# Ledger of designs, part 90: VH-VL binders against q9umr5

Target 1, 268 residues: q9umr5
Amino acid sequence: SYKPVIVVHGLFDSSYSFRHLLEYINETHPGTVVTVLDLFDGRESLRPLWEQVQGFREAVVPIMAKAPQGVHLICYSQGGLVCRALLSVMDDHNVDSFISLSSPQMGQYGDTDYLKWLFPTSMRSNLYRICYSPWGQEFSICNYWHDPHHDDLYLNASSFLALINGERDHPNATVWRKNFLRVGHLVLIGGPDDGVITPWQSSFFGFYDANETVLEMEEQLVYLRDSFGLKTLLARGAIVRCPMAGISHTAWHSNRTLYETCIEPWLS

## First folded at step 24 (VH-VL)

Design kk17
Fold by ESMFold2, last read:
Structure kk17 (fold): chain C 268 residues (1-268), chain A 122 residues (1-122), chain B 112 residues (1-112)
Amino acid sequence: as target 1 above (268 residues)
Amino acid sequence: QVQLVQSGAEVKKPGSSVKVSCKASGGTFSEYAISWVRQAPGQGLEYLGYIIPIFEAANYNDKFKGRVTITADKSTSTAYMELSSLRSEDTAVYYCARVDFDEYGSYGMDVWGQGTMVTVSS
Amino acid sequence: DVVMTQSPLSLPVTLGQPASISCRSSQSLVWRDSNTYLYWFQQRPGQSPRRLIYKVSDRDSGVPDRFSGSGSGTDFTLKISRVEAEDVGVYYCMQGTHWPRTFGQGTKLEIK
């Protein structure tokens, strides 16, 4: 018997986007109960990430309660940040595999497709002015915008990412770390041809330094300080890194080779 | 200098809708946000919501959620506020105001439109 | 919602004399970045509001030096060192730290 799978979508997304993933799971793990959560769809995905975390928490609780043996999470794009926060705030989650499917885990520093339409000059160098303000932090994109050239503003203004990364002190840091460490496996998926996540290594907890040089996960302070448990998980053998080239951002959940290589082994 | 020019006064019947425009000139419309605030005759100021045009996304005061819609057209540098299911207590002057995202954190409502009187009567 | 309470609500003043307006918030207005997003607006009769002060004490350009702001946390004050005839109007504090943004009820300044 297979553990239930809960799927959390990303920005401007809906449950239909996962139809191929669902078929792959049905073929390789017949009888698996798969729930694609249909919350914060479309433009509602711009709501503050803590609001989204609360909504998804409410949806996940009864599913987890019905599955005392555990569940798996497959969380795509922005949804991977929602899921990581969820695992931190839930004292009683029973997640075995947390599968992060091309998610901006260390943040985003690149234009979105619709921002490039509006800003022929590079907007990424200026978006910090909006995002690191009380007005900007009320939208999801700004909750994980991470400008490496204004790290002081990021650390001070972020309502979400700097907190769940443990980059900013807060009273719940010890409890959140403890809760997150209850996961069985952290499966990190992404690749250089994604085209949206910038840098693409954010999906593996890598990110730019001030010179826009990518530092990998093990070079990040959040890893070295083990602020939310990455070093502990790696030492346990609980982190799986599964990079794959040749996949665009919208194709991660519809590529069979990716599924068979990076997802299938973790759906026990 | 940034200037906000609003559409003219409106007289409306209860149950109808009103849409007020706010055209920005000077500055770059995509670099700031537009707030909407109203003031009933002889009363104080009440915040309705705001829009950040580059996200094409608005945030609404829950008091008005379901009745207010705030949009922006970046090509014309114009923001809009639409209030539906009008009641007599919606009689007010409606203002738009800029939120400027500067490095010094001044932000809220440094430039105001001239106001649009909306009168709701049968 | 954060409640902003002004006092006095009516402020008659003699020309050339100082005036002081208090604004209290139901929560701290210190935002995550350690800044305090407390504003003062002036609304002259028949006109749109005009921002005077941002971040508690920072005067906008073109605002006379006789206006000053002070305070911290939850208690704030707008002072006018020498009231002039043009200062007649209603003064509002506003907080920009919390959603939704909220205004005080206003203080009507009049010349005796």
Scores: ipSAE 0.836, ipTM 0.922, lowest interface PAE 0.8, mean pLDDT 91
Fold by ESMFold2, last read:
Structure kk17 (fold): chain C 268 residues (1-268), chain A 122 residues (1-122), chain B 112 residues (1-112)
Amino acid sequence: as target 1 above (268 residues)
Amino acid sequence: QVQLVQSGAEVKKPGSSVKVSCKASGGTFSEYAISWVRQAPGQGLEYLGYIIPIFEAANYNDKFKGRVTITADKSTSTAYMELSSLRSEDTAVYYCARVDFDEYGSYGMDVWGQGTMVTVSS
Amino acid sequence: DVVMTQSPLSLPVTLGQPASISCRSSQSLVWRDSNTYLYWFQQRPGQSPRRLIYKVSDRDSGVPDRFSGSGSGTDFTLKISRVEAEDVGVYYCMQGTHWPRTFGQGTKLEIK
């Protein structure tokens, strides 16, 4: 019947947060095996992203083995970065739809409602001092912090985002690109009222230039150089962009209209 | 000028827990990390872990097998280290030390507390 | 864990003479930003450690210029050009590049 669905949560998150999404899938795709991975819950989501990738990899292997025809991934927020790294490091993945649900794919640079909730004083202009140090890179937030005003520090210090984007040279770049390109579809979901992902266009591989002007995906060097396969995927018609206004960051997986419009078509 | 002032000496029985405080004065507590280091009598230094208060997140040395817990209270500019299931080998002076994220990239442990002697005996 | 090995462990010196302490790491201390996070600390008898040097060779404010650090990769040296009585104590190297942070065993400097 339907391909199994694997759900990967975000920062400070847990499997309970996805109860409505599970209900929607059960209604539209009855009999689908849905697994919400309960690793790195709550504060454990601050562990280094490569540690999380390793743990999630171990969890998805048996699920993929039982489904030789393929699986779908729904990956929320920080979880979308974990999933993209999985697709790069696994030369044996069988993912058809990779659904990136409001994920900071090009990084984060924001004193947003969420960051103000965590950090009541504005920190975005100074957080690079912590994040681009050996100490800061031992926490997940810093693994995808992307300060457009300190691009040289980002490129040299990032242990995760600069690598999976192919922005820093490394010996696995060609293999990671090949592995990522085995995905059937990349479904990008996000919107201007998210309130957390900054800029919100990061969910669509857009990001700030040095003047804080948002350049869209097709204007990014990683796209133009096809560093990890975005240009190739777009050319084969494998990228789906599904923006939706009016949805806050914590509501993406509990909005029925969003599900029906942006997620449901890709679970078949 | 930043100062770190620790809680007083403690005598504990094996199997119990100890919680040492480290109060920072001066500077902005949320802008640095706090490390914990111990030194058994006549021995060298051993790194326990650290916390970055703005993340409310700590990193622990695996040697302690989940016995150490490091926390911070931003409202009082105080870090805490709790060591559980105490053994006689845990008898040591426990230090807190600041990690400063300055423009020089100096980081590790420019300011130290005075130390807290923890004695574990029956 | 990165092992930090100091030599010698005991260093008797005559006042006014130079002293040299070696520190070797079991792997490179060069971090991805090209900086080397190697530190030297001094612990005088009965006191907390005091940082002398960070990033191999940068002296902290208030540290006398008779202290100098050098080295690269895995081999590092602390030198005292002319030992004074106040220099008595134990000297530790530490690496800050890798988790967990680790110290050398210490070198006890004594006046002959």
Scores: ipSAE 0.835, ipTM 0.924, lowest interface PAE 0.8, mean pLDDT 91
Fold by OpenDDE, last read:
Order: structure tokens, then sequence, then C-alpha cells
Structure kk17 (fold): chain C 268 residues (1-268), chain A 122 residues (1-122), chain B 112 residues (1-112)
């Protein structure tokens, strides 16, 4: 029998978006119990990410308990950050494959047509004033806003990303790293034609430096310091990178070729 | 100079709803948050919630148990506060106030509306 | 919720004399960025509240220098060096560090 699959949706999303993914899984892995969690749907996905982590934790704990052999996580967009945090705070999770599906794992700093109403080009450079405040940090999008030109503000004000990355010192850093390292495989999926995740390399833990040059995962301080276990995971062959071109952000969960190439191999 | 102008006084029956408007002028609406505060007669100030128009997202004081809805129309630079299931204890002056995300990090409510009296009576 | 406690609640003052209002929070108001988001508001009779002080001690433009804010952590003070007739009203402290935002009870300043 196949291990259960738990799906976590993204920003302004719902379980309905994953109907094609469910179909693909059912066809290729018949009998798989797939649970798409209907929590924090639509506008509720703007709630603070730690609140979301707690809600999703309550939902996944009973699923994991019924599956001692392990489970797989498929986490889309913002959901990928929720899942990473979830695996960091749970000392007893049994996740075999954590599939990060086009997630801004290293944060977001950009504007696209899809997010134009949230991140107008004229406002991107000043969004730090909103996001790195007590008022802004009450919203999920600010919890992973990563302004490369205001690194000190990011490190000090970010209530979520800076913590799960181990970029800001906190008393749970060692334990969270230990917990996250329980994962069997970390599957990173994304691509240059995403059009939402900015930069798209964020899905692979790449990100801008102070000159907005994109650096790869291995050049990031979080990797070099192994602050939450990326270096360790890579060393033991537990990280899989699956880039794919020609896929827009809203199509990652609905593309058959992508599923067969990047997702299906890790559902057995 | 930024100004906030609120809608006029309201008289409502218990169980009904009221919607108060707050129009901003003289600044960039998308760079603000709009807070809502009320004050019962002879009483102190109570924070209801706020909206960040650029996110089209609001945060609420749980004390109101979902009775408050804050919205914003960026095209008209107007914020709205709707309170449902009105009770006599909701009788108060309702204020909107600007949270300015300036470079100094001052934030909290530097510009206030003139207030809107809402009376709930049978 | 963070409880803000002001003292005194009633403050009769003679013109030209100094005044002092205390505000205590039930927990530290220092945010993770090391700033303290404590505010003081003045509400004159029949008017909307007006912000006087932000971040504990910074005065808004147009606020007379006879007003000063001080404090740290959980204890804060608003001082008026010499009270004038126009200072009559209710003064509120507010914390902006924690959600939800909360106000003190208010201190009513009157002239003796």
Amino acid sequence: as target 1 above (268 residues)
Amino acid sequence: QVQLVQSGAEVKKPGSSVKVSCKASGGTFSEYAISWVRQAPGQGLEYLGYIIPIFEAANYNDKFKGRVTITADKSTSTAYMELSSLRSEDTAVYYCARVDFDEYGSYGMDVWGQGTMVTVSS
Amino acid sequence: DVVMTQSPLSLPVTLGQPASISCRSSQSLVWRDSNTYLYWFQQRPGQSPRRLIYKVSDRDSGVPDRFSGSGSGTDFTLKISRVEAEDVGVYYCMQGTHWPRTFGQGTKLEIK
C-alpha cells in the first residue's frame, strides 16, 4: 500500500485547486489516501503563518498517528513555508517526502501581474515599512517578505521566515533543526516561468544579495551555517531539485508532465 | 495635509447593522493603514481593528467575535467599518485613524477622523 | 491581552504647575526590533483624540515642548512642565507592540 499524502494549499487558495493532482495520484498510485486540508482558505490565508502552522498541525497529527509507516507532504506556494515550519516544530513527525511545490522558501521580494495588487512596482521598494512593523507582521505575506536592501530590518522584524531559517538567534533553533532533519527527502520544485515567486530561485533556497544578484542555495548563509539543516540534508542525498520551465505559478498542481517528472517518483 | 472625513451620525435598532465610512484625502491611501476605535459616552477608547488597504486585509480584535467587518476601496480612498447584531452597548462615537508607515517608524494613529456617533436604541 | 494601567485617573492641577501621568503595561512593550511602541494621546473636550507622543518619547510636530514622554519596558510617564488652560482634557496611553492594541483608562486633567 502507498503512504498517505497530505496536501497544503497556498495563498488565496483552496482544496478545489488540487482536483487534477488528486486525479493524477489516483491514476498512478491507486488506493492512496489523499487529504487536501481545507484550512485558512481564500482570504483566511492572510492570517499569520504561525497561526496557520498551529491549525495545520492539529489536522496532520491524527493523520500521522494512523500512518506509522510515514506520510508524504505536498505543499504548494505559501503552503511550502507552512509545512517547513510544521516539520521544524514537530519532534515526532514521520514525513517521508516533503514536496515543496513552487514555494518561496527563501522569501519573496518582487512584483508580478498575479500579485500586482499586493506588490505594485512602485511600492516594492517601500513595502519594508509596512511589513517590518507590528501591524504588517500580522499578515502572512509579510511573514516571508525578504527585502535584500533592508537586511537588518528583516532579521529583526520577521516573525516567521528569519526564525525558521535560523537567521535570528532563538532558543528553539537547535531543536527545530533536529526536528526538520527527520524528513526523508526534501523535494524542491519550481521554475523560471513561474511569474509569481520572485525570484523564482527562492523555491530552491536561492535569493537576492544586496545588489539583487541571485545566489544559489550553497551560497546562502543559512546553508553555509547549516542553521536549519540544509547542508546536512544535501550531504546525505536527501535534497532533490526539480526545476521545470514553461509552467506558470497556478499550473504547478495541474500539469501532468510536471507531476510525472517531479512529484510521482516520491509518492511510493 | 492628510484628512479623514467620516460619515454622519446613525441611529439604529438592536439587531441591525451599521456601516461607517472614512474618506482619506491629501495623501497616498495605499501607504497607510486605517484603524477603527470607538468610545462609549463618558468612557475610554477601545480598539476594534485595522485594515491595510494595499493588502485588502484587515485584523480584528477578537472581543467583537466576528461582528466587525473592515473594508477599503482604494479607488475612492475610503475605508469602511460595519458592525452587525447591534446592541445598546455598541452606542459610541466611532473613530477612524491613520497609521502612517513612515521612515521613522512612528506608525500609530497620527491623523483622526471627526468621529461618527452611533446610537443603538429600541 | 496587554493591560494598560494609568495613574492617576483624575488629575487636578493649578495653572503653571507641573503634571505627571503614569502608565504601566502588564508585559514588556519592547518589540523584536528593539523599539517600544508606546503612544500618548490627548483628547480635549468635544474633540477627537490627538497623538502627542510616539515611541515613548518622540513628540509629534506642533506639540509644545512642555510635553515630554519617558520610560522603558513596562513603566512610562507623560510629563507637562507647566500646565496651561488648553491642556484640559483626557490623556490616554496606548501600546502598539502587541495584538490587540490596548489603551489605558484615561487620565482627566482639570484646572483647580
Scores: ipSAE 0.926, ipTM 0.961, lowest interface PAE 0.5, mean pLDDT 95

Design kk5
Fold by ESMFold2, look of step 24:
Structure kk5 (fold): chain C 268 residues (1-268), chain A 121 residues (1-121), chain B 112 residues (1-112)
Amino acid sequence: as target 1 above (268 residues)
Amino acid sequence: QVQLVQSGAEVKKPGSSVKVSCKASGYTFSSYAISWVRQAPGQGLEYLGYIIPIFEAANYNDKFKGRVTITADKSTSTAYMELSSLRSEDTAVYYCARVDFEYGSYGMDVWGQGTMVTVSS
Amino acid sequence: DVVMTQSPLSLPVTLGQPASISCRSSQSLVWRDGKTYLYWFQQRPGQSPRRLIYKVSDRDSGVPDRFSGSGSGTDFTLKISRVEAEDVGVYYCMQGTHWPRTFGQGTKLEIK
């Protein structure tokens, strides 16, 4: 039998968005128990990410307890950050495949059409004034906003991303790294035509340097210092990179070729 | 000339709701937050919540969660606070106040004139 | 919630004499960036509150230099070096570090 699959949605999202993904899983892996977590839907997805992590943790604990052989996570967009935090804070998680579906793993620095709903003018260069404050950090978008031109402010103010990336010292860093490293596989999915995640390479732990040149995962300080285990995971063959062009941000979970190529092989 | 101008006094019955407006001028409305604070007669200040208009998202004090709704209309540079299921204990002056992100001083640098809400049977 | 405790609650003072108001928080107000988000407000009779001091000790523009703020961690003080008649009113401290933001009970300054 197949391991249960837990699906975690993204910003302004709901469980209905995954109906096609559920159909694909049912067709290729009949009998798989799939749970699409229906928490923090719509505008509630702007709640602080640590609040979301707590709520999702409470939901996944009984599912994991019923599946001693393990579970899989499919985590979309902002949901991939929630899931990575879950893997760090849960001493007893039993996740085999963590499938990160176009998630801003190294942060977001963009004012694309999707974010224009939130930011009607080009504000990416000025959002740091809001986000790197006690007031801004009480909203999820600011929890992973990563302004490469104000890196000192990011490192000092981030309540979430700088912590789970090991970019700032904290007392739980060793335990979180140990917990994260218990994952069987980290499957990174994304692509250049996403249109929302900026830079799109954030889905592969790439990000801008101060000149807005994208450094790939292996060039990042967090990788080189192995701050939360990326170098260790890569060395043991546990990181799978599955880029795919031609897919917009809202289409990742409704593209059969993407599913068959990047997701299906990891749903043991 | 930063200014916050609030709507006029309200007299309400218990169980009804009230919606107070706060019109901003003299600054870029969407780039600042608006806080809501109340003061019962002869009492101190109590924080209700705030909105960051560019996120169209609010944060509420749990004491009032479920009864308070804070919104903003960027096209009119106006924030709103609605309090439902009114009780006599909700009789207070309600203030809006700005949070300064531009110079990083934050906490309520400019205040509205206040709106008296009286809840009586 | 972070409790902000002011003392005294009533402060009669002679014109021209110094005044001191204490504010204590139930938790440290040092935020993760190393800054302390402690504020002082003045409410003159019949008026809206007015911010005097932000971030412990920074005076707002137009606030007389006889007002000063100090403190760290959990203990903070507002001082008026020489009280003037216009200083009559209620003074509030507020913390901005933790959600929800909370105020002290207020200190009523009166001229005797």
Scores: ipSAE 0.836, ipTM 0.923, lowest interface PAE 0.8, mean pLDDT 92
Fold by ESMFold2, fold request of step 25:
Structure kk5 (fold): chain C 268 residues (1-268), chain A 121 residues (1-121), chain B 112 residues (1-112)
Amino acid sequence: as target 1 above (268 residues)
Amino acid sequence: QVQLVQSGAEVKKPGSSVKVSCKASGYTFSSYAISWVRQAPGQGLEYLGYIIPIFEAANYNDKFKGRVTITADKSTSTAYMELSSLRSEDTAVYYCARVDFEYGSYGMDVWGQGTMVTVSS
Amino acid sequence: DVVMTQSPLSLPVTLGQPASISCRSSQSLVWRDGKTYLYWFQQRPGQSPRRLIYKVSDRDSGVPDRFSGSGSGTDFTLKISRVEAEDVGVYYCMQGTHWPRTFGQGTKLEIK
């Protein structure tokens, strides 16, 4: 039988957005128990990410307890950061596949056509002034805002991303790395036509240097230092990279070719 | 000059709602937060919540959550605070105040003149 | 919520003499960036509050140098080196580190 699947949504999102994904899973893996977590919907997705992690943790515990053989996570956009934090803070998680569906794993630095009202075209170079403050860090967007031109402010002020990436020392770093490494597979999905995740390579743990040149995952300090386990996972053959062009940010969970190519193989 | 100008005094019955406006001038409205604070007669200051207009996102003190709504209209550079299900204990002067992200001083560098809201039967 | 406790609550002072107001927080106000988000406000009779001091000790533009702030962690002080007639009013401390932001009870400064 198939492992249960838990779905975690993104910013300004709700469980209804995944109806096509549910349909695909039912067609290819009949009998699979799929739970789309209906928490922090819509504007509640702007709540601090640690608050969201705590709420989602409470929801996944009984699902994991009822499935001793393991579960899969499919986590979309901002939800991929929630899920990665879950893997770090849960001592007893039993996640086999963590499927990160166009998630800003190394952060976000850009204005987007879909979020223009949220990130005005001229503001990305100044958003650090809001985000790297006690006021800004009380909103999810700022919890993963990553300004490559103010790395010192990012490292000191980030309440979330710098911690789960192991970019700032903290007393839980060793335990979180150990917990994260219990995952069976890390499946990274994204593509150049996403239009929201900036740079789109953030979905593959790539990110800008100070010149806005994208460094790949293997060039990142968090990988080289193995700060939360990426190098160890890659060495185990546990990282799957599945890029796909031609998919906009809101279409990742409603594209059948993407599902068949990048998601379906990992739902065993 | 940076200025916050609030709407005029209100007299309300218990159970009704009030909406106070705060019109900003002299700075780029959408890039800074607006806080709302109240002061009951002869009493101290109490923080209600704030909005970051560029995010269209507000944070509310749990004491008032469910009764307070904070919004902003970027086109008119105006923030609003609405308090519903009014009680006599909500009688207070309501202030808006700016949070300074530009120079990094943050907490409430400029205040509005205040709006008296009186709730009585 | 972080409780901010001011002392004294009533402060009669002689014109030209120093004044000192204490503010204590129920937990540390040091934020993760190492900065301390402690503020002082003055409210003259019939007026809106005015910010005097931000981040413990930084004086706002146009605030006389007779006002100074100090402290760390949980204990903070506002000092007026020579009280003038225009200083009459209520003084509040506020913390900006923790949500929700909270104020002290206020200290009413009067000329005796």
Scores: ipSAE 0.824, ipTM 0.919, lowest interface PAE 0.8, mean pLDDT 92
Fold by OpenDDE, fold request of step 25:
Structure kk5 (fold): chain C 268 residues (1-268), chain A 121 residues (1-121), chain B 112 residues (1-112)
Amino acid sequence: as target 1 above (268 residues)
Amino acid sequence: QVQLVQSGAEVKKPGSSVKVSCKASGYTFSSYAISWVRQAPGQGLEYLGYIIPIFEAANYNDKFKGRVTITADKSTSTAYMELSSLRSEDTAVYYCARVDFEYGSYGMDVWGQGTMVTVSS
Amino acid sequence: DVVMTQSPLSLPVTLGQPASISCRSSQSLVWRDGKTYLYWFQQRPGQSPRRLIYKVSDRDSGVPDRFSGSGSGTDFTLKISRVEAEDVGVYYCMQGTHWPRTFGQGTKLEIK
């Protein structure tokens, strides 16, 4: 039998968005128990990410308990950050494959059409004024806003990303790293034509430096310091990078070719 | 020149809803947030919630158990506070106030004139 | 919720004399960025509240320098060096560090 698959949605998303993915999984892996978690749907996805992590944790614990051989996580967009945090705080998770599906794993700093819709009267350069405050950090989008021009503010104000990245010291850093390293495989999926994740390399733990030059995962301090286990995972061959061009952000979970190439191999 | 102008006094029956408006002017609406605070007669201040218009997202005091809905119309620079299932205890002056993101002071630096909401049978 | 406790609740003051209001929080108001989001508001009779102090000690524009805020962590103070007639009203401290935002009970300043 196939291991259960747990799906975590993204910002303003719902289970309906994954109908094609469910179809693909059912077709290629018949009998797979797939659970798309309908928590924090729609506007509720703006709730603080730690709150979401707690909610999703409560939902996945019983699923994991019924699957002693392990489970797979497919986490889309914002959901990828939720899942990473989930795996960091759970000392007893049994996740075999953690599939990060076009997730801003290293944060978001973009002025895409998607962001313009969300921030129609603001530029990304000014969002730090809102996001790096007690008020801003009460919303999920600010929890992973990563302004490369205001690094100090990010490091000091970020209540989520900076913590799970181990960029800011905290008493649980060692334990979270240990927990996260329990994952069998980290599958990173994204691409240059995403149009939402900015930079798109964030899905692969790449991100801007102070000059907005994109640095790769191996150049990031979090990797170099192995602050949450990326270096260790890479060293043991547990990181899979699956970039794909020609896929828009809202198509990552519905593209058949993407599924067959980047997702399906890790559902066995 | 910066000001928040609220809608007029309301008299409501228990169980009904009230929606108070707060028109902002003299500043860039999307660069700030709007908080709502109420004050029962002769009592102190109570924080209801706030909205960040550019996010179209609000945060609410759980004390109100979902009875409060805060919205904003960026096109008109107007924030709204709706309180449902009104009770006599909801009788109060309701204030909107600006949250300052632009200059980083945050706290409510500009207040509306207040809207008296009376809930009575 | 963070409890804000003001003292005294009633403050009769002679004109020209100094006044001091204490505000204590049930937990530290220092946010992760190291800043403290403590505010003081003045509400004159029949008026809307007015912010006097933000972030413990910064005065808003137009606020006389006879008003000053101080404190750290959980203990804060608003001082009026020379009370004037226009200072009559209720003063509130508010914390903005934690959700939900909470106010002190208010201190009613009156002229003796």
Scores: ipSAE 0.938, ipTM 0.969, lowest interface PAE 0.5, mean pLDDT 95

